# Designs tried in a protein design chat: VH-VL binders against S-adenosyl-L-methionine-dependent tRNA 4-demethylwyosine synthase (TYW1). Part 18

Target 1, 149 residues: S-adenosyl-L-methionine-dependent tRNA 4-demethylwyosine synthase (TYW1), of Arabidopsis thaliana (Mouse-ear cress) (q8rxn5r50to198)
Amino acid sequence: GKIFFISQTGTAKALAQRLHELCASNDIAFDIVDPHSYEPEDLPKETLVLFIASTWDGGKPPKNGEFLVNWLGESAEDFRVGSLLLSDCKFAVFGVGSRAYGESYNAVAKELSSRMIGLGGLEMIPVGEGDVDDGELDRAFQDWCDGVI
Below, E stands for the ipSAE of ESMFold2; O stands for the ipSAE of ESMFold2 at other seeds; V2 stands for 0.75 times the mean of E and O plus 0.25 times the DockQ between their complexes.

## First folded at step 5 (VH-VL; framework fv_tezepelumab)

Design q2b (from t7 with heavy chain T107E; at its last look DockQ between E and O 0.04; V2 from the best seeds 0.00; counts 0 for: pae O 19.9 > 2, placed apart)
Fold by ESMFold2, look of step 5:
Structure q2b (fold): chain C 149 residues (1-149), chain A 122 residues (1-122), chain B 108 residues (1-108)
Amino acid sequence: as target 1 above (149 residues)
Amino acid sequence: QMQLVESGGGVVQPGRSLRLSCAASGFTFSSYGMHWVRQAPGKGLEWVAVISYDGSKKHYADSVKGRFTITRDNSKNTLNLQMNSLRAEDTAVYYCARLKYSGSYYEAFDIWGQGTMVTVSS
Amino acid sequence: SYVLTQPPSVSVAPGQTARITCGGNNIGSKNVHWYQQKPGQAPVLVVYDDSDRPSWIPERFSGSNSGNTATLTISRGEAGDEADYYCQVWDSSSDLVVFGGGTKLTVL
């Protein structure tokens, strides 16, 4: 499987590393992937994908994930692909956000989930919603990890 | 069994209109993008139009743009082609075809109807 | 716009291998699909994504794609293989579907 981190300040990357360690301790092998160096057109070939994604400025993805997130949006509305492009792919998304952003709170994670579902992906559990400002990010992340494994 | 059945073909004079229908059965119609492809007598296949699975996106070949309208009704499992301002060069067998989903970005057509003949002549 | 070029006909003796070509500029970077059409019938998908085969199509149908040429190969040709064969791609510059002109396969 693949764990993608979409991170501006490194928080989502650190959580992805923690998830990778947890999976390894349960004999589940994953590759940690920086989406900046990933070819999005390979995504239909993946069968298990985990996203740890932060939301920044105006509800936009951090730079390293911008291309992948945009590709998913374009693909979900493309007449050349249908609602089953990712039908062999199971996924889960954990969002790293701040309620200080109001309507943009975890917008990237919610968009990722919506687009993956729209392309036929099977969501393993509901989007995990982490908040960097409430002191409960670690607990929210752990609860989400328990649901994934 | 998966099936596509076209109807509405016939003989018509230039400048007139005709509406083709394609009835789908045996699969979840609302999950698939749909196309019209035509074949003039003794000639090869020519792509005509596409509509996305939810009907939100449509594209047309230049030869029919502005004259033909592709639509779908997912509640009735039907694909339609409204053909206005018909010309002699529109004479062809018209097939509806379903996009196949695979691990690639650009898909093939895996299910075809048997076609309906449209003849435009004076 | 983008053009696919096929030979108008190919002839093969029974039991021999037929090769039908589809030429296009940098076609090796595209996903090529192949259809068989017998007289009076609708097209049938025989190869997709260059080299993949629907489960109901015999293994003697195969495909390859590199450079400027895609090839449909039909080993051990039979009378039942007589048909017109079309290659097809999506043209990324126009986002439109393009078919080749077709190749009539004759098994003598």
Scores: ipSAE 0.006, ipTM 0.631, lowest interface PAE 9.6, mean pLDDT 87
Fold by ESMFold2 at other seeds, look of step 5:
Structure q2b (fold): chain C 149 residues (1-149), chain A 122 residues (1-122), chain B 108 residues (1-108)
Amino acid sequence: as target 1 above (149 residues)
Amino acid sequence: QMQLVESGGGVVQPGRSLRLSCAASGFTFSSYGMHWVRQAPGKGLEWVAVISYDGSKKHYADSVKGRFTITRDNSKNTLNLQMNSLRAEDTAVYYCARLKYSGSYYEAFDIWGQGTMVTVSS
Amino acid sequence: SYVLTQPPSVSVAPGQTARITCGGNNIGSKNVHWYQQKPGQAPVLVVYDDSDRPSWIPERFSGSNSGNTATLTISRGEAGDEADYYCQVWDSSSDLVVFGGGTKLTVL
């Protein structure tokens, strides 16, 4: 399985490293992936994918994940792509955001989930919603991890 | 069965050193932050030190800073406390304790050992 | 550094509810953990993160935290609940752990 981090300030990357260590402690092997270096067309070959994604100003994905997020959006709306493209892929998403952004709160994580589902992916648990401004981010992340493991 | 077992306690003279060990079993030791907490006879709990899961981050109570060193050996599932320049006020039962969450040490302590007694007396 | 204040003792009649307080400046913004320690034994976690329980701790144990006071509540107090109880926080700004002074609960 693969853990993708989509990170602006390094928070999502640090959480991905924590998740990887927790999985290793339970003898579950995952690769940590920077989506900047990942070819999105390989995603249909993945059977288990975990996303940890932050949302940047205006609801935008951080630069390292922009291509992957856009690819998912384009594929989900392309009539030439079957709605079962990712039907063998299980996934879960944890978002790193801020409620100060209102409607943009964790927008990237919510879009990822919507697009993965639209392409036939199986969502393992509801989108995890982390808030950097309320002091509870680490606890929200741990609760989400417990649900994934 | 998850277990922590402290050892290395004893009677020592003031100004001397002592090294405590804590042996962990039944869980993946290298994924958890670890603490030392002490309790003087008839007194309350006093936190001593913490070490992160990988050993990269350490913090100490002011009362022991500069005299005590917390370390871990993840290949041997052991936590250690090197105690230098011991004083009468260091007399206590010393417990090792595990953080509830992996990689965090600002959480609760969900597993405790039964403790080892350190007595510093002239 | 940060100080937690607990009453030295609390007494309750059997079957009644005990409330043990933990006072601290703005403690409501912190995660409060509670430990039970019976004579001659190591501490046992009974409540963590203000109000959560380990699965082996009966629901009679509950916690709350607001403003400057956290409270451990033990409903239907039993002789088996007689122990010392400690509250604990992290001061995350300094990475220090702080325990309260402890409260001896007596069930008479």
Scores: ipSAE 0.000, ipTM 0.481, lowest interface PAE 19.9, mean pLDDT 85
ESMFold2 (binder alone), look of step 5: mean pLDDT 93; pTM 0.946

Design q2c (from q2 with heavy chain S102K; at its last look DockQ between E and O 0.04; V2 from the best seeds 0.00; counts 0 for: pae O 16.1 > 2, placed apart)
Fold by ESMFold2, look of step 5:
Structure q2c (fold): chain C 149 residues (1-149), chain A 122 residues (1-122), chain B 108 residues (1-108)
Amino acid sequence: as target 1 above (149 residues)
Amino acid sequence: QMQLVESGGGVVQPGRSLRLSCAASGFTFSSYGMHWVRQAPGKGLEWVAVISYDGSKKHYADSVKGRFTITRDNSKNTLNLQMNSLRAEDTAVYYCARIKYKGSYYEAFDIWGQGTMVTVSS
Amino acid sequence: SYVLTQPPSVSVAPGQTARITCGGNNIGSKNVHWYQQKPGQAPVLVVYDDSDRPSWIPERFSGSNSGNTATLTISRGEAGDEADYYCQVWDSSSDLVVFGGGTKLTVL
């Protein structure tokens, strides 16, 4: 499987590294992937993906994930793309955000989940929602990790 | 290794035209937005133009708008700058530069060429 | 048109910390990138997205961005750090790239 981090300031990247360590300690092999170096056309070949995604200013994805997020959005809106493109792919998403963004709170994580589902992906658990401002991020992340492992 | 190599610079008279080329190697050129940035002798960096990874979007600095045209040929891994109606203030080293992230054109430039000198002198 | 303002020069003694500022209206809402340019060379990226470094850039280089000021910090300054430094943003309102005027760092 693959763990994608979509990170502006490094928080989502650090959480992805922690998840990778937890998976390794349970003999579950994952690759940590910076989506900037990932070919989105390979995503239909994946059977298990985990996203750790932060939301940046204006509800936008951090730059390292922009191409992958844009590709998913274009694919999901394209009438020529089958709605079962990702039907063999199980996934889960954890969002790193701030309630100070209001309506944009974890918008990237929610967008990822919506697009993966729209393309036929199999959501393992509901989107995990972490808030960097409430002191509860680590606990929310651990609970989400327990749900995916 | 990732590389950008500019060519086509030279000495020209005001009002003339010049075409710059930038050859890319070592990365998937068609996935990256590209820029031209120039630097007059003894001066700072000045952005010139951007072209998106697929060529569908272009933007120009006000100082060159209407005179310069940025283009790309993804089949040949080349970026071009057509420079018409050249003026003395266009005298500079011209760099091509790659945007760090795939599919973006509003981010940092992580790969730069060595530049090609354009001198506009009467 | 968006403007970035840098001091024209900064001097530090070897081993001391240099701070190079980049001023702009609400620059804290933008992603700021920094380039080093040594004499006769092309620019190289040293800090991007306010505070991230390419893997080949030493940890002595760091960045911050808040309010109306972004700052490039070079700790334990060395002669090899002597260069011109430029800040850069993309201005979303005009779809233009903007560079600061550059700062010459002297280590003496």
Scores: ipSAE 0.000, ipTM 0.542, lowest interface PAE 16.0, mean pLDDT 87
Fold by ESMFold2 at other seeds, look of step 5:
Structure q2c (fold): chain C 149 residues (1-149), chain A 122 residues (1-122), chain B 108 residues (1-108)
Amino acid sequence: as target 1 above (149 residues)
Amino acid sequence: QMQLVESGGGVVQPGRSLRLSCAASGFTFSSYGMHWVRQAPGKGLEWVAVISYDGSKKHYADSVKGRFTITRDNSKNTLNLQMNSLRAEDTAVYYCARIKYKGSYYEAFDIWGQGTMVTVSS
Amino acid sequence: SYVLTQPPSVSVAPGQTARITCGGNNIGSKNVHWYQQKPGQAPVLVVYDDSDRPSWIPERFSGSNSGNTATLTISRGEAGDEADYYCQVWDSSSDLVVFGGGTKLTVL
């Protein structure tokens, strides 16, 4: 499996590393992936994908994830791309956001989930919604991790 | 069309207080985070403070923490800056500025006011 | 605290391309915004999110950001472009907005 971190500032990356350690302690092997170096055309070949994604800049993805997120959006909106492109891929998404964003709260994570589902991906659990400002981020993340494992 | 208009600037002595106001028009004020940015004469831009769209979150530059208070009144479309214990280094033109996207906290400033001059001098 | 460094001045001949740099540690992982300020006026947003432009800003203004350097590029420079230019980021580690020191563009 693969764990993608989408982060400008490292918070999502740190959570991805924590998830990787938890998986390893349960004998589940994952690679931590910076989407900047990942070829999106390989995504249909993945069977298990976990996203830890920050939302910044008014709902836009952090720079290291721009290409992957845009590729998913374009693929999901393209009628020539079948709704089964990712049908062999199970996934889960945890968002790192702030309610100060209002309508943009965790927009990247919600977009990822919507696009993956639209391409036939199998969502393992509901999108995890973390808030860096409410003091509950670690608890929300742990609850989400427990649901994934 | 969309406007921000600052007021309340003036000349004051060190240690005194001053309150700046920023009147917004032409857009839904309550949907946007707001900032104060200042510029000393002949110097660059210096960020002062931010307030979220609903007023629940505030951050301040280290140079003004404990002395300045940012507030907003969404029913009156106004942003305020209460400046206490003023010092010579607070002398600047003060601008209010809007965050570009609704609900955003970490974006560019697309609308700026005209500025109001604060001079702290004996 | 996070620091943005700009050259104090840049000069270009009319019709030539001006490049204004904004240096910062790992600035390529941040979204960089650029403002133009003419004497006696408020700043005006000219580039945001590294390379995006408000609809009212001519396409002669463009931006890029990678590594430790962001760059504002003004092609076909003209006298009307003479101004101070500031870069700006949000630094999430300190929860602060940071401006560069500004660059005075002169078109000779």
Scores: ipSAE 0.000, ipTM 0.512, lowest interface PAE 16.1, mean pLDDT 85
ESMFold2 (binder alone), look of step 5: mean pLDDT 93; pTM 0.947

## First folded at step 6 (VH-VL)

Design r7a (from r7 with heavy chain S52W; framework fv_nivolumab; at its last look DockQ between E and O 0.71; V2 from the best seeds 0.00; counts 0 for: pae E 13.1 > 2)
Fold by ESMFold2 at other seeds, look of step 6:
Structure r7a (fold): chain C 149 residues (1-149), chain A 121 residues (1-121), chain B 107 residues (1-107)
Amino acid sequence: as target 1 above (149 residues)
Amino acid sequence: QVQLVESGGGVVQPGRSLRLDCKASGFTFSTYGMHWVRQAPGKGLEWVAVIWYDGSKKYYADSVKGRFTISRDNSKNTLFLQMNSLRAEDTAVYYCARESPYKWLRGFDYWGQGTLVTVSS
Amino acid sequence: EIVLTQSPATLSLSPGERATLSCRASQSVSDYLAWYQQKPGQAPRLLIYDASNRATGIPARFSGSGSGTDFTLTISSLEPEDFAVYYCQQYDSWPLTFGQGTKVEIK
């Protein structure tokens, strides 16, 4: 399995590390992956992926995940790519955002989920929605982690 | 063994209709995009149409758009081409072809034997 | 629509000779180009995909090269079964298009 963090300020990365530790304590082995150096064309070979993704104002992904997010969007519209490209891949997404951003609240996480599903991915649980401004981020994340494991 | 078998070709007058069938076996039909390709006697190959593995998207060559309809029945492993308002220039051998590799278009790795459609008065 | 122009139209060679077939695209197709062989009365057979990769079961004497607009199919030493018509095909853009063919015939 792989845990991808898409992070601007390090919050999503820290949550990914926490998830990795929780998985390890349950004898579930995952690799933590910075998507900056990941080859997106290897994604169809993955059988289990977890995303921890930040969203900022304007709905844009942090720079380290920009290529992967764009690749997914382009692949969903590429006629050379079958609609079942990711059909062997189970996934889950947790978003790190802020309701202060209104329409952009967790937009990256929601786009990731939509694109993975559109390419045939099997969503394990609904998108986890974290809000850095409401004081409940850690609780939301833990609940999502419990649902994944 | 992968097998594609076309049927339904014949001689028909201009303006009439024909339906071609392509029966697939030896692979998981429902995970492959499928195409029709035609070849006029003594001429080269011409792509006609594609249908996605689940039937959700279809594209046509301009020469047949509005007259031909591609479809599939994944429960019966069968690809179809409904050809309406046939013209003399539609005279060709019609092949069904499978995308290669599965889930990806990188050429056509298996073709049927073809079925001849002749449109003449 | 991307036009593929094959040359020469006919290539007359003897068994054992090297055949070099050209395909030129009217605009870049990156590496999204395939080569097919077709014998009389038969369906086409995929030889090369993505410009240079041999399809399953294709002998090593067949090789493809090129990218962008200029592509080449090479048959290093012709066997009797290689005398056929060869087509290139692009799958970079709709509509998918084929070249007009190069006939390789015995001299």
Scores: ipSAE 0.013, ipTM 0.606, lowest interface PAE 7.2, mean pLDDT 87
Fold by ESMFold2, look of step 6:
Formats: structure tokens, C-alpha cells, sequence
Structure r7a (fold): chain C 149 residues (1-149), chain A 121 residues (1-121), chain B 107 residues (1-107)
């Protein structure tokens, strides 16, 4: 399995490390992956993928994940890719955002989920919605982790 | 083994309609995008239309847009082409074709035998 | 739409010779280019996809090269079964289009 962090300030990366440690303590092996160094065309080979993704200014993805997010968006709307490209892939997404962004709250995580589903991916649990501004991020993350495990 | 079998071709007058069927077997039809391609007698190949695996999106060549409708019934493993307002220039052998499985569309790896449509008065 | 122009229209060669077929696109199609072989009364057969990759079961004497606007299909040593019409096809943009064909015939 792979855990992707899409992080601007390191918060999503730190949460990905916590998830990796939790999985390891349950004898579930995952690799933590910076999507900047990952070839998106390998994604159809993955059977289990977890995303920890932050949304920042204007609802845009952090730079380290921009290529992967754009690749997913283009693939989901390109009929040439076949709409079942990721049909063997189970996934879950946790978003790190701020309700101060209004309509852009966790936009990257919601886009990731939408695109993975559009390519045939099996969503394990609903998108986790973390808010850095309300003091409940750790609880939201733990609840999401409990659902994944 | 993979088979695609077209039917429904024939001779019709301009302005009339025909429906072509393509029966698929030997593969999981519901996971493939499907195309129609035609070839006028003695001429080259012309792409006509595509339908996504689940029928959710369709695209057409400009020469047939508004007159032809591609559709599919995944429970019957059948692809259709409804051809309305036929013109003499629609005279061709019509092939159904399967998208290749090489990840993303990379040409058409299986084709039917074709069915001839002749539009003349 | 993208126009594919094949040359020559007809290529007259003997068995054992090398055939070189050209396909030129009116704008870049990157590597999204396929080649097909078609014999009379038969449907086309996929030879090459993504400009240079042989489809499953295609003999090694067939090779493709090029990118952008200029593409080549090479048959290194013609066999009797290779005398046919060859088409290129782009799938970079809608509508999908084919070249007009090159006929490879026996001298």
C-alpha cells in the first residue's frame, strides 16, 4: 500500500507519518510517498492508496502534489483512459483544510475523491474533513484512521 | 476469443434510417470504450463515433453529428449505431472496434468484419 | 481536425526489400500515433501504437519511429504476407483521424 502526502506546510506530511506508524503497529505495511517523486502512470498498479491532502490558497493543491492531482483530473475526463483505470484500487482521503476558505474548504481532498471514483476506484470511507482552525483536527484525523483500520 | 459481429447493413434510400448492431463476446464488454469506424468503397478509414464503457459520454465526427446516435446495452453485450437522415456519402462498410487495453486509448485492437450500408436512390 | 498525410501513395517493392512508409501530421500529435495493416476484404490489424510500440503478436520486422509531426513505419525485410495497405491514425485530439493509406505492392 501507499500513503501519499500532499502538503504545503508539513501538516499533511506529519499526519501521514502518524498513519504509517498506526498501520505498522497493526502489522499493515505502507510506504509513505511524496507525490513529487511518484510516476502517476504507476497508480493503476496500486491496490490500496491513502491520501493525506491539504488545501491551500484559492483551493489549489500544494506544489508537491500538483502534477498528480492534475493527472487525475485529466485522466478522469479523458475517455481514452477507460473509466475503470483504477477499478482494482481501494482508497481513502483525509483532507487538511480551513473553514475560513469557505467554498474551497478541503477542495483538494474532495477533488481527489471525485477523480478516484470517476476512474473506478473504491472509496473505503467518506472523505475525512480536518480543519486546522477549529482545534478538532486531531480528533477528525483519529476518527478517520479508525475507519481506515 | 474476442469476437465483434456487426449486423443491420443494407440498401436504403436517402433520408431513411438504419440501425447497426455489434454483438460482442469473449471479453468483458462493459469495461471497454467502443467505436464505429467506416470505410467508403475503395477509400480510406473514417472514425465515426465513440461511447464510453458505461455509456456516459459520446463523441461524433462532424460529418455525422446530429444524425447518428451511438449507444450500448451492457447487459446484452451489444453496441448500436442509429443512423438517421442518411445521405449518399454515408455509403460505407461500418466496423465496430474495441479500444486497446494498453492503458489509455492506443488504437483499436479488435475489429468486427464490417457491415455494408449503401445509400442510393 | 488533424490531417494525416501518408507518402508515398504506392510503394512497389520485392520480397526481402526494406519498406519505409511516412505519415505527416498537420500539427503535433506527440506520440499518439498508431499504424494498421489492411488486406482486401478484411478489417484493419493494429501493428504499432504510441508511435513505436509493437502490438501483441506483431513480428519484429515491423517497427515505428518518430514523434510530433513526422512518423515512419519500417518493414525491415518484406514477406509475401506484408503486401497490403497501411494506415496511420492519430488519437491526440478529437476527432480521431486516419491517413489516406499507403499501398505496398509487389514489383
Amino acid sequence: as target 1 above (149 residues)
Amino acid sequence: QVQLVESGGGVVQPGRSLRLDCKASGFTFSTYGMHWVRQAPGKGLEWVAVIWYDGSKKYYADSVKGRFTISRDNSKNTLFLQMNSLRAEDTAVYYCARESPYKWLRGFDYWGQGTLVTVSS
Amino acid sequence: EIVLTQSPATLSLSPGERATLSCRASQSVSDYLAWYQQKPGQAPRLLIYDASNRATGIPARFSGSGSGTDFTLTISSLEPEDFAVYYCQQYDSWPLTFGQGTKVEIK
Scores: ipSAE 0.000, ipTM 0.553, lowest interface PAE 13.1, mean pLDDT 86
ESMFold2 (binder alone), look of step 6: mean pLDDT 93; pTM 0.950

Design s1b (framework fv_burosumab; at its last look DockQ between E and O 0.77; V2 from the best seeds 0.00; counts 0 for: pae O 8.7 > 2)
Fold by ESMFold2 at other seeds, look of step 6:
Structure s1b (fold): chain C 149 residues (1-149), chain A 123 residues (1-123), chain B 106 residues (1-106)
Amino acid sequence: as target 1 above (149 residues)
Amino acid sequence: QVQLVQSGAEVKKPGASVKVSCKASGYTFTDYYMHWVRQAPGQGLEWMGIINPRGGSTSNAQKFQGRVTMTRDTSTSTVYMELSSLRSEDTAVYYCARDLYGSGKYWGAFDIWGQGTMVTVSS
Amino acid sequence: AIQLTQSPSSLSASVGDRVTITCRASQGISSWLVWYQQKPGKAPKLLIYAASSLQSGVPSRFSGSGSGTDFTLTISSLQPEDFATYYCQQYNSFPTFGPGTKVDIK
């Protein structure tokens, strides 16, 4: 399995490390992956993928995940790709955002989920929605982790 | 050597079913989508559907909705196509064909074809 | 569904002739066009993919061109083994095939 963190400030990366440790404690092997160094064309070969993704100003992904997110968007809207591209891939997404951003709250996580589903991916649980400003981020993350495990 | 080897010819009566096998060798079976295409005698080619052999997900051409079922066995690197409620117009050669681009971004072009399986439907 | 037509439906030619076959799509398909060769009793053989890319092992006398809706297969100097039916197929979406062009000996 792969755990992708899409992070600028390090919060999503730290949560990915916590998830990795939790999975290891349950004898579930995952690699933590910086999407900057990942070839998106390899994604159809993955069978289990977890995303922890933050949202930045204007709903844009952090730079380290920009290429992967754009690749998913392009693929989901390309007639030639079809709905079977990721049909063997189970996934889950946890978003790191702030309600102070209004409509952009966790936009990247929601886009990832939508694109993965459109390409045939099997969503394990609903998108987890974390808010860095409300004091409940760790609880939201733990609840999401419990659902994934 | 990369090849697709299909099961032998079949003669069926209307209303019966036929199941054609296609065994892949010489490449990683789960890295490439598999398609089924048929050709009636003296006619052109007609796409029937696609299977992703990794997880077994399928998509069928609308014309065959409800009559075609595709499955696979990863342990034998074999894809199966079953066509039910056969009619005389189903008489054709049935081909399996490997997707050119594999399980990457693009799909729907075919670089390796099986030898074909003649299915004759007659009373 | 994307419909393909081919022209001519058949032709007769001599060894050494230059042969040109066209394929027209009912809507734009960019360069996602394949050419196959098929001989009686045999499976189709891939010649050209992505409109102009020659498949490995295919003789260089075969070439493809075009983009959008209009595509051409050219055989620069026809050989005895080239007498066959030629099909175009698009893969811009779920595959559809042209009706074929039969190339016979004169």
Scores: ipSAE 0.011, ipTM 0.602, lowest interface PAE 8.7, mean pLDDT 87
Fold by ESMFold2, look of step 6:
Structure s1b (fold): chain C 149 residues (1-149), chain A 123 residues (1-123), chain B 106 residues (1-106)
Amino acid sequence: as target 1 above (149 residues)
Amino acid sequence: QVQLVQSGAEVKKPGASVKVSCKASGYTFTDYYMHWVRQAPGQGLEWMGIINPRGGSTSNAQKFQGRVTMTRDTSTSTVYMELSSLRSEDTAVYYCARDLYGSGKYWGAFDIWGQGTMVTVSS
Amino acid sequence: AIQLTQSPSSLSASVGDRVTITCRASQGISSWLVWYQQKPGKAPKLLIYAASSLQSGVPSRFSGSGSGTDFTLTISSLQPEDFATYYCQQYNSFPTFGPGTKVDIK
């Protein structure tokens, strides 16, 4: 399995590390991956993928995830690729955002989920929605982790 | 030796179903999409659909929606195509064909073809 | 769906001739075009994919060119084994095939 962190300020990366530790304590092995160094064409061979993704100013992904997110968008618009590309891949997404961004609240996480589903991915649980500003981020994350495990 | 070997010719009556098999050998079966293409006597080629053998997901040409079922058995490296509610215009040679590209973003060029299976629909 | 046409529908040629066959798409397909050769009673054989990429084991006298809507298959010096029907096929979307071009001995 792979845990991708898409992080600007380090919050999503820290949560990915926490998820990795939780999975390991339950005998579930994952690799933590910086998507900047990941070749997107390898994604169809993954069978289990977890995303921890923050949303940055203007609803944009942090730079380390921009290439992967764009690749997913381009693939989802390709009629030939359709619902077969990721048909062997189970996934889940947790978003790290702020309701102060209004319409952009967790936009990257929601976009990731939509594009993964459009490419045939099997969503394990609904997108987890974390808010860095409401004091409930850890609880939202833990609830999401419990659902994944 | 990469090969696709298909089941033998079939003669069917209108309204029946036919199930054609295609056994792959000489490569990793689950690494390549498989297609079905047919050709009526003296006519051109018509794409019917695609299966991802890894998970069994399919996408069929709109013309065949509701009549074509494609399945696979990874333990025997075999793909099946079943066409139901047969009509006389379904008389054709049916080919399985391997996608040139490994499972991934690009697909639709067919590099290895089965020998073809003649299906004749008549009373 | 993307319609393909081929020109000519048939031609007669002698061994050694240069033969050109064209394929035209009803909309832009970039370079997502295939050329197949088919002999009577046999399955199609892949010659060219991605408009100009020669498939392994195909003689270098075969070449493909074009992009967008207009594509050409060229046989630089026709051989006896090249008498066949040639089909183009696009894979920019759900695959569709051209109607074929039959190449006969003159």
Scores: ipSAE 0.029, ipTM 0.655, lowest interface PAE 7.0, mean pLDDT 88
ESMFold2 (binder alone), look of step 6: mean pLDDT 92; pTM 0.945

